VHH binders against Probable tRNA-dihydrouridine synthase (dus). Designs and how they scored, part 21

Target 1, 316 residues: Probable tRNA-dihydrouridine synthase (dus), of Aquifex aeolicus (o67533)
Amino acid sequence: MNFKKGEVILAPMASYTHSAFRRLCRRLGADRTYTELISAVGVLRNGIPMKLAYFTEEERPIHIQVFGSNPEEIAQASVVIAKELKPDFIDINFGCSVPKVLRNKAAGYMLQCPPLMGEVVKETVEALKPYGIPVSAKIRLGFEKDEVERIVEELQKAGVSLIAIHARTAKQGFSGKALWHRIKEAKKVASVPIIGSGDVKSWRDIERMFEETECDGVMVGRAALSNPWIFKEFKEKRDIEVGLKERMDFILEELSMMTEYMSREKACAEIKSQIVQILKGVPNSRELKTYIVHAENCKELVKRIEEAKERELLYA
Key: E = the ipSAE of ESMFold2; O = the ipSAE of OpenDDE; V2 = 0.75 times the mean of E and O plus 0.25 times the DockQ between their complexes.

## First folded at step 5 (VHH)

Design t6 (framework vhh_7z1x_3; at its last look DockQ between E and O 0.01; V2 from the best seeds 0.00; counts 0 for: pae E 18.4 > 2, off the site)
Fold by ESMFold2, look of step 5:
Structure t6 (fold): chain B 316 residues (1-316), chain A 121 residues (1-121)
Amino acid sequence: as target 1 above (316 residues)
Amino acid sequence: QVQLVETGGGLVQPGGSLRLSCTASGFTFSDNWMNWVRQAPGKGLEWLSGISSSGGRTSYADSVKGRFTISRDNAKNTLYLQMNSLQPDDTAVYFCAKDKSGYTEPWFDYWGQGTQVTVSS
């Protein structure tokens, strides 16, 4: 297995962690990345959604994340993906609590039934054995009540190779606090590597999570959207000040990469949410953010990004 | 304004070959993943193959691997499907489909009118 103890990982985040963003985070020091979640039923009916599944060799080790409600469908979709794309892992999402996924009784909903989670993993592990691709799982502490030790034991018996734990229940979503001590307790019953996740906001929080939980890796979520440099900060053990010009250069490079796997118009529409996120790290940027993201088309968007860079150059 | 026009269908004997074309207009063809799907009479849609914007990555359903080859010519805004070793159960209307961005279903947002392929002795 290619997991290294001490890894710092970019968390999968729907709508944000497409190929371009993952590549840029890898360049900034992220050790491992995950695709956005992919519907197993969707793969079986409509084929692999290449916009979601696209990755380059630079993004390895890469987990392609699948969700669904039926063990056989998840296993079959995983085989289709594994044969065509040969990721380092197929990851099963048991942690998403977004309303659409929960209404389909998938992902985080399955935390109510650990034997079913075990069956999903067992069938997927068995189906992928001929291809040599291990199965990982991303979970939460439980659905409504914390059952993380039981869930970890069930997944291990089923043959999972790696577990990432977001230290909240599915019902919490992102409310309340992540309960890091529960990751530590899960680690005590684990015989596979455990990645800790939840409320990691700075490179110092990465150090604290390793120390407090004894986890094998730390996953960074939302903080990476506003500060992709958090990975480099951790590697170098220092704060890194990143100005407006460098942040806009990041966006321009990301936009260029996005056209490899989506239309120019879609890339320009989607990048706006990432512009909002990356400008959170720039003091007093509200007016600039509004100006840039209210561009009426791609040409105007790029022009306004370049104007922002020009202003920093004048006041560097 | 978005148009996808499939051509090249017809009647062919078992074991024969056909080459389908799809001409695109009204959008930037070279920025989009493209797909072939088919629909046999009374059946649902079956995805067959997809190709990346540059043509550098391709994918195939198991039912057509080794028999069908997808390709594209971005200079001519044209998508192709070379179909060899055709069998009677390949009889269907074949559609060119533009990939829909995102992870929600359905994943294709524009379809051509289709071209009929009939495999019969």
Scores: ipSAE 0.000, ipTM 0.137, lowest interface PAE 18.4, mean pLDDT 85
Fold by OpenDDE, look of step 5:
Structure t6 (fold): chain B 316 residues (1-316), chain A 121 residues (1-121)
Amino acid sequence: as target 1 above (316 residues)
Amino acid sequence: QVQLVETGGGLVQPGGSLRLSCTASGFTFSDNWMNWVRQAPGKGLEWLSGISSSGGRTSYADSVKGRFTISRDNAKNTLYLQMNSLQPDDTAVYFCAKDKSGYTEPWFDYWGQGTQVTVSS
């Protein structure tokens, strides 16, 4: 296990934390990355989805995140991934609260039964022993009822090596306030490193979470989408003003990297979501956002991004 | 061999108009985005306008928006720039530029020799 206390980690986020974005965040100072969640059943039926699982050495240490409802299937899928891709960790997702995933009795749904979570981890740990790959878990406080201490103890008993805690219940989703004090309580019963997550919006929040919860690492999610420089801000302990030009350059670089594992057309379609996020940090950018994302093809998209860059140069 | 030839430049008074032309050869003109850029004395290159392969999409820098109009005739392999309401700050050498494939700079792979536009009273 190569986890170091004090790490700031890029959180897994569906549709966003693909290889290009992970790499760019690593360059900006993220200490660790996670893939998007990958279906265990999907891996067994169709093979490893390389769009989701593709990564470079620059992204290490990397956790490949797997979800499912059946312990045996999750373990088997994990072995397939371990053998082929040799990540630093296999991460079991017990936190996703998207309705489609919950309906399949997977991920956050499993928080209702800590013993089953333990079984998943135990089987996966045993299956991965020949490969020397440790297992981590990403959890919430519970499904509906907060029982984070019980969950942590169950996972530790099963052989988990690292636990990330999003300080909300599955039912809560992303609403309300994350309960940081519950991370602190979980830390008290934990023998493995604990990563805190939830409502981290600034580099100052990262510091506060370390101080208030005594967690071993901090995971940054949504804040990194609008401000991937948050990692650099934390390292340098200062606010960094990032202009429109630099943000657009970031997008263009990301787009270029995305073509390593998807078609140009698909990349251009998917990058629009990231453009919406990254422009949240630019004042009065609503019209610009609308203008750029309504591009009908890649060439037009790039031209509109170029216009945005030029605009800043003229009015800076 | 790729060749771009700009014409139509000259001396004009403030508030005047000019129409630039660019004749392309050596590549499939109708398959490529085309651009106008300019370089003023002592300044770097400034992108002004772009037009899609079919001419169905156009884009403009804020500095020329509402004053300049880009168009093309694919049958004649010719790019145009209609410049209205010209000001002294528009004085520069104007170039037509072919788009380069990809998402990294430089954005253009071929340029003409340029045509001088001077706006002065």
Scores: ipSAE 0.012, ipTM 0.262, lowest interface PAE 9.1, mean pLDDT 93
ESMFold2 (binder alone), look of step 5: mean pLDDT 82; pTM 0.827

## First folded at step 6 (VHH)

Design u1 (from t1 with R57S T59Y; framework vhh_8fcz_2; at its last look DockQ between E and O 0.03; V2 from the best seeds 0.00; counts 0 for: pae E 13.6 > 2, off the site)
Fold by ESMFold2, look of step 6:
Structure u1 (fold): chain B 316 residues (1-316), chain A 121 residues (1-121)
Amino acid sequence: as target 1 above (316 residues)
Amino acid sequence: QVQLVESGGGLVQPGGSLRLSCAASGFTFSDTWMNWVRQPPGKGLEWVSGISESGGSTYYADSVEGRFTIIRDNDKKMVYLQMTSLKTEDTAVYYCAKDSSGLTEPWFDYEGQGTQVTVSS
């Protein structure tokens, strides 16, 4: 439940980091996990979306990530979640951005306001005190301009317990390069643990981020989708070659776990995105990927996955 | 209470056309940006198109630009998505959503059940 310096964390990634994937990454050495982001307004109007919020004890320490536009709504939704699910943290997502095209063309309203971020955290921290659940935040360097030191100062003054920083601005999205030196500068003003994130593509990048930024933890995003073994690689300090059979076994186990919180038919539809990602690590896999994901139903999908395990050498 | 009701989905061949409709109630429709979002099979939500409160500005994801047209009728509290030159990758459940403005990433309040669009030969 408490943060340990040196942790390597699975990043929250919409559409991908549901319970099954988080559990498998924990088994492979991830030290901490986050749910996908959950709308505060959605919780207040429609109840907790259990497909997004479901977790098992194996996934602890777990952060349930919320987002919203209003401090009071975020705090209220956080209380609803904390009462029902008792996560280790409520995490507030400040790292997503509105589409620049949509917001810039809609109105002359642009919001880059660190004091308001602080207000969100303060209200949520106060609301959660009776439940003993700390608040973490996931941020970017700023919206258009880099304001990361000011943002860190506002959040820690407001009572945040942990900050994860993706070293890009919100406007960058996933484009350009992550500016790791900005994480180091944020660490200099921080009085709480800092998790560094952005462009971590290999276990060697995990080591490099710790060394270059002096951050307290490293968060792995997209690279974990195609290579969940990156956590084990870091723990063992070596490259791990993972063939087609083991990758398909990972998918079959993930699919089985998904049926604990969704129908088998829905799980079979949703797992196709993970299949695409995990096959990126297999040379010459385009035809195989197409064959598997075009299965008409769950029975056929599983059959084609099993066939792929038997054909490992055909693509070497 | 906000209510959004989508309709007009169906099965079409590649290259075909569909018109989606959304009936809105329970909020000041004429003050609110409206959007279409979709969830392709096995994937998360993706934004498709948006329209300003007056209808004076329209916006589209790169993948649909030139093929889809978003339209609103403030008198009837309706939003439409005219879809042409449909491709198999447009297969998804389509949701009408009001813009949840504020501090967060573009997240859209979709409260309807959505309408299924399937594009296959």
Scores: ipSAE 0.000, ipTM 0.148, lowest interface PAE 13.6, mean pLDDT 82
Fold by OpenDDE, look of step 6:
Structure u1 (fold): chain B 316 residues (1-316), chain A 121 residues (1-121)
Amino acid sequence: as target 1 above (316 residues)
Amino acid sequence: QVQLVESGGGLVQPGGSLRLSCAASGFTFSDTWMNWVRQPPGKGLEWVSGISESGGSTYYADSVEGRFTIIRDNDKKMVYLQMTSLKTEDTAVYYCAKDSSGLTEPWFDYEGQGTQVTVSS
């Protein structure tokens, strides 16, 4: 599906933005979703990791995000994904700053060489022509040095259709302040739509980013983990108070959906990280968080989540 | 190419035992969470059991908990399912499925042909 100006997008986040979470965010008003980053080499060696790549129609438009260090491998893996899963976009990750990924000279590491980024995109675009799937890229301002204009121009020349910009350098990771004005500058040299990202913490920030940077879309990351209702807040232009019960219901629904593509016990193990995130919005929830996440098994976890729902009623 | 070859199925009476085997190839086995799934007659796929990469963690569906045991041998690239106290409800085609790429529609990648388990008096 073609990108539309004004979209608010759920950012790809490793370990969080799996199918269930993406679906729920879509229901809350997210306009577009991205998968977690998928290793190109992994796809070629082991096949498509469906835990990461699985998606439903509800999640569309969806970008399957791929990372690697070799243009040919990335292109080949993208073809495998395109053929099998037919996403709306293949997204090339040039932004991940996780040490393990960087050590493999992949993703954010590639920001050091815009020509190589261009080669990756070019080869991928060419490889995907038979499938009619466009290529997007998620970038940062640079590896260490900000050179976002150069990067944008290189990717455009290579045939990218959409660029998401996290307004930090790879070296910064998630530290420091995102430089929104650099998104604005990137937009000036861009002929393709630009998605802005970084330090979006509220629906008001989404509005501000659109206004200040003139970006075409806004990507929401960490804020969506603690407040997935941010998308609804933006749509309705109002604060939405979400209580403990609703948050726990969200988790239970997510858990249920997760069992579609993983074991129940594995789902219960993984959902704990999301429980930690979603409880950040609940005052004095530290003890409750600890109590829930230390459940010994899935049955106990669900029980404790249910108890948490009841707890709100007791304090109401 | 990913290959999963199941074996060990058969006809058994209620209360009996069977041991299923799955031979895996074409992927990094030791880095892959493995599962057994089954498809009863006229029903969809059902998750049965899972085992972590190292084999240190095992998980079971409620319906088979206490009766089935999943084991893996990373050196041999094998996954096993020891089934005991079998019930008629356990009748199904059993598949070995990996988490990474084993998810075909609807949810599990069962590239193998599966092995038929029939529990009948």
Scores: ipSAE 0.000, ipTM 0.262, lowest interface PAE 12.2, mean pLDDT 91
ESMFold2 (binder alone), look of step 6: mean pLDDT 81; pTM 0.818

Design u2 (from t1 with R57S L103D E105L; framework vhh_8fcz_2; at its last look DockQ between E and O 0.03; V2 from the best seeds 0.00; counts 0 for: pae E 14.2 > 2, off the site)
Fold by OpenDDE, look of step 6:
Structure u2 (fold): chain B 316 residues (1-316), chain A 121 residues (1-121)
Amino acid sequence: as target 1 above (316 residues)
Amino acid sequence: QVQLVESGGGLVQPGGSLRLSCAASGFTFSDTWMNWVRQPPGKGLEWVSGISESGGSTTYADSVEGRFTIIRDNDKKMVYLQMTSLKTEDTAVYYCAKDSSGDTLPWFDYEGQGTQVTVSS
């Protein structure tokens, strides 16, 4: 599905933006979703990781995000994914700054060599032509040195259809302030749509980013974890107070949906991280958080979540 | 290279039974949580069952609980799914899938061609 100017997108976040969460965010007003990072080499060696790649029609338009260090491998893996899953986009990750990924000379590491990035995109675009699936890229401003204009130009030359820019360098990770003005500068040299990201914490920030950078879309990352209703807030242009009960209901629904593509035990283990995030929006919830996440099994976890719903007044 | 080869599917009447098999290779089988997943016609992938490394723990989707049994043989590197009281809604391609660990690695690796199970009168 083609990108539309003004979209608010759920950013890809490892360990969080799996199918269930993406669906729920879509229901709350996210216009587009991205999968978590998928290793190109992993796809070729072990097949498509369906826990990461699984998606429903509700999540569309969806970008399956791939990373790697070798252009040929990335292209081949993308073809495998395209053929089997038929996403709306294949997204190449050039932004992940996790040490493990960087050590493999992948993702954000590649920001050091824009020509290589271009080669990756070019080969992937060519490989995907028979399937009619466009290629997008998620980038940062650079590895260590900001050179976002050069990067954007290189990717455009290679045939990218959409670029998301996290307004930090890879070395910065998530530290420091995102430089929104650099998104604006990137937009000036771009012939493809530009999605801005970084330090979007509220629906008002979304508006400000559109205004200040003139970007075509805005990605919401960490703010969506603690407040997935941010998408609804933006759509309705108002603050939405979400109580503990509703937050716990969100988690229970997410957990239920997760069992469509993973074991219940794994789902219960993984959802704990999301519980921590969503409770950040609840005042004085530290003890409650600790109580819930220390559940020993799924049954106990669900029980404690249900109890939390009933005790909303204690933590509100 | 990870290889998962499913077999045992077929046509069966409602109420019937089938036993699926999965032959695994290319990874340390005994250290890996194994799963069965299925894809019904026109629908997305659905998790069916999981079994721990030692086989001591098993889990099932609500839709198959009490009817399906997952078993593994670590010596033979095999995973089995005994299906009983089959229903028409159990019709799907069944895949064997392994869990993967790591921050950037998927929880599910599913590479096999799958085996077709058709439940019909």
Scores: ipSAE 0.007, ipTM 0.246, lowest interface PAE 11.4, mean pLDDT 90
Fold by ESMFold2, look of step 6:
Parts: structure tokens; sequence; C-alpha cells
Structure u2 (fold): chain B 316 residues (1-316), chain A 121 residues (1-121)
């Protein structure tokens, strides 16, 4: 699907942005979604990991995000995915900076070598030409040193169709400030749409990112985990107060959707991370969080979530 | 069973210093990034600092950079947070957390009881 200027996008976040969460965020106003990152080598060895790659039509426009260290492997994996799933984009992750990914010389590590990033994009674009599927990239400002203008130029020469920029270096991880002015400078050299990302914590931050950087879209990461309503808040230009009952209803609906593509037992184990996130900042929720996530099985987990809904006034 | 036991908190005046400790067990400590997170009164958890497996890379939240230092001792399975120039805004319960799955946030039910840091005049 064509990119529309002014989009607000759900960022890919490993362990969180599976199909159910993406669908719920789309329903709340997210304009575009990305799968969690998928290992190119993993695809080539074991086939497409459907738990990570599964999506429904309501999640379109959808980017299937891949990472790897070798241009040929990334391109081959992208073809496998494109043939089977026909996403709107193949997205290449150059932004992940966690130690596991960096130890494999992948993703954010490539920020040390912009020509290699260009090779990855060029080979992938060429390989996907028969399928008509464009390539996007998600990057950071650089590895240690900010080189974002150079990186944007390399990716554009290689044929990238869209670039999302998290305004931190790979070495920063989540530390320091996102340097939004660097997104503005990257936009000045860009001939493709630029999505700005980093430290977007509220719907007002979405407005400020558009204003300060002149970016073409804004990507919301961690804030969406604790407040998926941020997309609706932006669309409606107002704060939306969401009580405990509505937060727990969100979790129950997410859990139900997760069973479409994973076992109920696995869904109940994985949803606990989202429960922790959606309760973040809720007054007096520490005991409630502990109570819910220590459920011994799915039946007990759902029961404890339902109990929390009924006690909303006591926790207000 | 993963266990993380925090200690070293207390009451301190603004500008003061504290050193938090975390004793770890039940996992391969030397293969795991370690983090400090905190929960200020009436707020959710926020990430404070992280340190790589070897201790060669450290990261800090904006609000603490230059004032806090994360350190680890793999032989003793300990991680520390040296805090200086403390502000009233640093008042929180501090938790130690391991990074269990790369991009996964570090506070998923592996946290201990935490240690209270109170900065007040």
Amino acid sequence: as target 1 above (316 residues)
Amino acid sequence: QVQLVESGGGLVQPGGSLRLSCAASGFTFSDTWMNWVRQPPGKGLEWVSGISESGGSTTYADSVEGRFTIIRDNDKKMVYLQMTSLKTEDTAVYYCAKDSSGDTLPWFDYEGQGTQVTVSS
C-alpha cells in the first residue's frame, strides 16, 4: 500500500507486536503496522516462522520485518516471504541494538558500514522486482557516530522506498535523548518518505514530531505498549482516560485473538508481558500486577483479569 | 529459579550518594545484560541503566546520565548502581532486572522486592 503523508505507525517491537496487538492498534487508529523482526537465516533454514509472520487483512498496510548479516541471505529470505505472504513491504531492520542481535553482526551493527546497508537494500529490491513488493528500512542515526545523512543517501541510491529513523545511535540503546533535529536533517537529504521515531510518549509528542522534523510519518514504540489508545488520542486530538476495566478488556480481547495463531497456553504465557505494560502507571497497581501475572495457568489468569475488572472502583 | 535480590537503599539528602547492590542467581549471569529499573511514587516502571555481559558497554537514561554508574562483578554474580548527586526526583523503588530475550523489556516478573531510595530534605 502507498504511504500517506501524516500516518501514525505502530513500531515493530519484538515480543509485543504480534498479530493480535497489531490488529487492536489498527482498530484504535494506527495507520500502518510492522511484524516483529524475523531472522533471514531462520527463514532459509526452517521456513517462514508463522507465529512471527502471521497477519490478517485488517493489519494492512503491513511490513514484514527481516534482519540478517548477509545481503544474499536477506534477499533470498525476502523472496520466500514475498511469494508466500504478499506483504505490502519487506522491511529491513538496521535499528535493533540489543546485544543478542549485535553479537550476530546484524541489524544495528551494519550501521558501521553504510555501503553494506546499501548492498542489502539493492539486492533485496532487485530480488523482489518480479513480485512488485517495495523495500523499506528502519535505521538509527548510526552505530556510535551519527552518520544519518550518509546512511539515507546510501539507502536511496540502493532503491529503498521508505525509511523509518529512530533518532538515537545503536550504542545508545534506549539511553540518552532522541535527537529529533537529526530526523529533520535526514529529511532534507531524503527523496523518499521519512518516518520519525524515538521518545514519542503522547499524542502531543506526535504533533511535535511532525512540526519539529517535517517528517512524513511518526512511529510510536514503547508508549503504545502502555497506551495503545495513543493512536485514537491523536486522531481525536484529546486525552482519553482509560480505566482498569477497559485495559483488562483490551487484554482479554488480545488473548482471544492470540489463540488464532498460537496455543492458548503459549498465549497466556506471552500476554503477561503486555499485562505488565498496560498496567504501567495505573495508581496502586503493583499488587494487582503481581497477583495477575503469577496465575498458575490460563484459567486462573483469565479469572484474575476478570476479578480486576470488577474491582475498578477499589483501584481508582 | 531466577532470583534477583536488591539492597542498599535508604533515606538520603539531595546531593547525596548511595550504592545499590543486586545479587543474582538461577541463570547464567555472565551471558546476560543486566538492568536497573525504578518505580517512582504513583508512577509506572522506568528504565534507568543497563550493562552488557562483560561490562564493556553501559547505557543510561537521560535523567541519570553523568550521575549514576552501573557496574557488574561476574565472579560474585553482582550488579551495582552507584548513585551520586541524588535529586528528589530519584525517589523510587529500584529493581534489578535481567534481559531475558534480546528486545524483551527486563522487568517481566523476574524482579525481586526492590530497594527503596528516598531523597528528601
Scores: ipSAE 0.000, ipTM 0.148, lowest interface PAE 14.2, mean pLDDT 83
ESMFold2 (binder alone), look of step 6: mean pLDDT 80; pTM 0.809

Design u3 (from t1 with R57S S100E T104D; framework vhh_8fcz_2; at its last look DockQ between E and O 0.03; V2 from the best seeds 0.00; counts 0 for: pae E 10.1 > 2, off the site)
Fold by ESMFold2, look of step 6:
Structure u3 (fold): chain B 316 residues (1-316), chain A 121 residues (1-121)
Amino acid sequence: as target 1 above (316 residues)
Amino acid sequence: QVQLVESGGGLVQPGGSLRLSCAASGFTFSDTWMNWVRQPPGKGLEWVSGISESGGSTTYADSVEGRFTIIRDNDKKMVYLQMTSLKTEDTAVYYCAKDESGLDEPWFDYEGQGTQVTVSS
């Protein structure tokens, strides 16, 4: 599949980067998107979880992200997904370090054994050849010890087509800072495109990561939740001021799209976290944010969002 | 509804101590990593500390390691942050946050108003 140098990518973020949000970020200039991560064992046991796997053509190129602990299970789940949904990539998550995933010896846990990561990729690449769907990987620098060069070499040998690197170890979790120079070192040994990730907070950080690491793409995570316009800012090389009305219009459009793949009540519950995020940095917004998200039902939620659109909080 | 209620902040001299508390409800507390994050005046959120479901694993930001201790009580659904050797740089609003499973980027969802810690002579 065709990756172009210079892409800016929306990172997968569980509970937040569902179809509606991915589509809106694509419209704002994100070049590539990933689904939230999907359990391989879950697919094999219970079928494809469509709330996590749902996507539209607008979201292409799309990576459906899976995780697991067993190479054969990951490969077979990937075939089930590929046959049914035909994504542009199957992505294997080796970067998640949250306790639930680590207890199952999956994702970030496998960073302790680069040859196992290679086995996972090799089995999946081979299983997907009849379907023409390439395999990508999302990794961290290592589990406790930084082994990123070795990991990149193992994944390339196994046939991976694209690697995204969050520049922290799994043990760091969210602590410390992302070590961008390690992405540069990984790029030196890479023969496939490298996407850099970690602590990208502004469009200027996107520019700086390209410059400092020579990576082929930059992945934006949390900053995109509070500022989806970061993609457009990078494309236009300028700060974009976005007022309260436009932020609330974004939320209303997202909510409308979410009902394509979940109930209205679930959509109204889930969007509250994004409302919190999109209102960050808006002056005097904490009370407004609390007011909106404490709506007791979907009708009241929408009403409070509409009220916010018509207010000029700083000068009212 | 998920609720996190922070308390225990206040005005403290440099070198002093405080213990922050967080009361949690509306989710399965014992299955959830818990964190403290803080927002210094005029700055963005920064992660402070995290603790596993059982309390068996703790993690700390470099700037607070050795001075802060995170503790949890699953029976009471409480998280604490014991702070010692406080510095003016620790001045911030402190929030507790539950961890969102499966995130690759740092993500903390905080629900409360936080508790103000001010370290000043």
Scores: ipSAE 0.006, ipTM 0.273, lowest interface PAE 10.1, mean pLDDT 84
Fold by OpenDDE, look of step 6:
Structure u3 (fold): chain B 316 residues (1-316), chain A 121 residues (1-121)
Amino acid sequence: as target 1 above (316 residues)
Amino acid sequence: QVQLVESGGGLVQPGGSLRLSCAASGFTFSDTWMNWVRQPPGKGLEWVSGISESGGSTTYADSVEGRFTIIRDNDKKMVYLQMTSLKTEDTAVYYCAKDESGLDEPWFDYEGQGTQVTVSS
């Protein structure tokens, strides 16, 4: 599905933006979703990891995100994914700065060599032609040195259709301030749509990013974890107060949906990190958070979440 | 600087046992809830087990309950994971992870290299 100017997108976030969360965010107003990053080598060796790649129609338009270090492998893996799952986009991750990924000379590591990035995109674009699936890229400003204009130009030459820019270097990770003005500069040299990302913490920040950078879309990351209603807030141009009960209901629904593509046991294990995030929006919830996430099993976890719903008055 | 160094992984047959170790440094270990997490091939990170500061309280994912045991030694600043009755689905890189409550980051801090556990016949 073609990108439309003005979209607000849910950012790919490892361990968080699985199908259930993406769906819920779509229901709350996110215009586009990305999967968690998927290893190209993993796909080729072990097949498509469906826990990561599973999606429903309501998540569309959806980008399946792939990372690797070898252009041929990335292209091949992308074809496997395209053929089997038929996403709206294949997205190449050039932004992940997790040490274990960087050690494999993948993702954000590749920012050190824009020509290699171009080669990856070129080969992937060519490989996906028979399937009619465009290629997008998620990048940072650079690995250590900011070279965002050069990177954008290289990717465009290679045939990329959409670029998301996290306005930090890979070395910065999530530290420091995102440089929004660099998104604006990147936009000046771009012939493809540009999605801005970084330090978007409120629906007002979304508006400001559009205004200040003239980007074509805004990607929301960590702010959506603690406040997935940010998408609704943006659409309605108002603050939305979400109480503990609603947040816990969100979690319970997410947990239920997660069982579509993983075991209940695994779902219960993984949802805990999301509980931590969503409770950040609830004042004085530290003890409650600890109480819930330290449940011994799924049954106890659900029980404690239900109990939390009844404690709304204590945290309101 | 927080350092977590995992060890003890290896190749085992289904039904076998392994004991993982984690050496911690760079923070007040005895005041920190510690966890084991794992990342199966091609999958995301999942929580496995946690242990309270004193070691008096432990918790487990349903998938490993009754098979895994988490232990800590505050004097040695060590966390252990005794794994028994291992299954093929337990195959993963295992990480020792510090609780990071309140941070705008993932719940688990697993800066270590991890240790590979492979369960195969």
Scores: ipSAE 0.010, ipTM 0.254, lowest interface PAE 9.4, mean pLDDT 91
ESMFold2 (binder alone), look of step 6: mean pLDDT 80; pTM 0.812

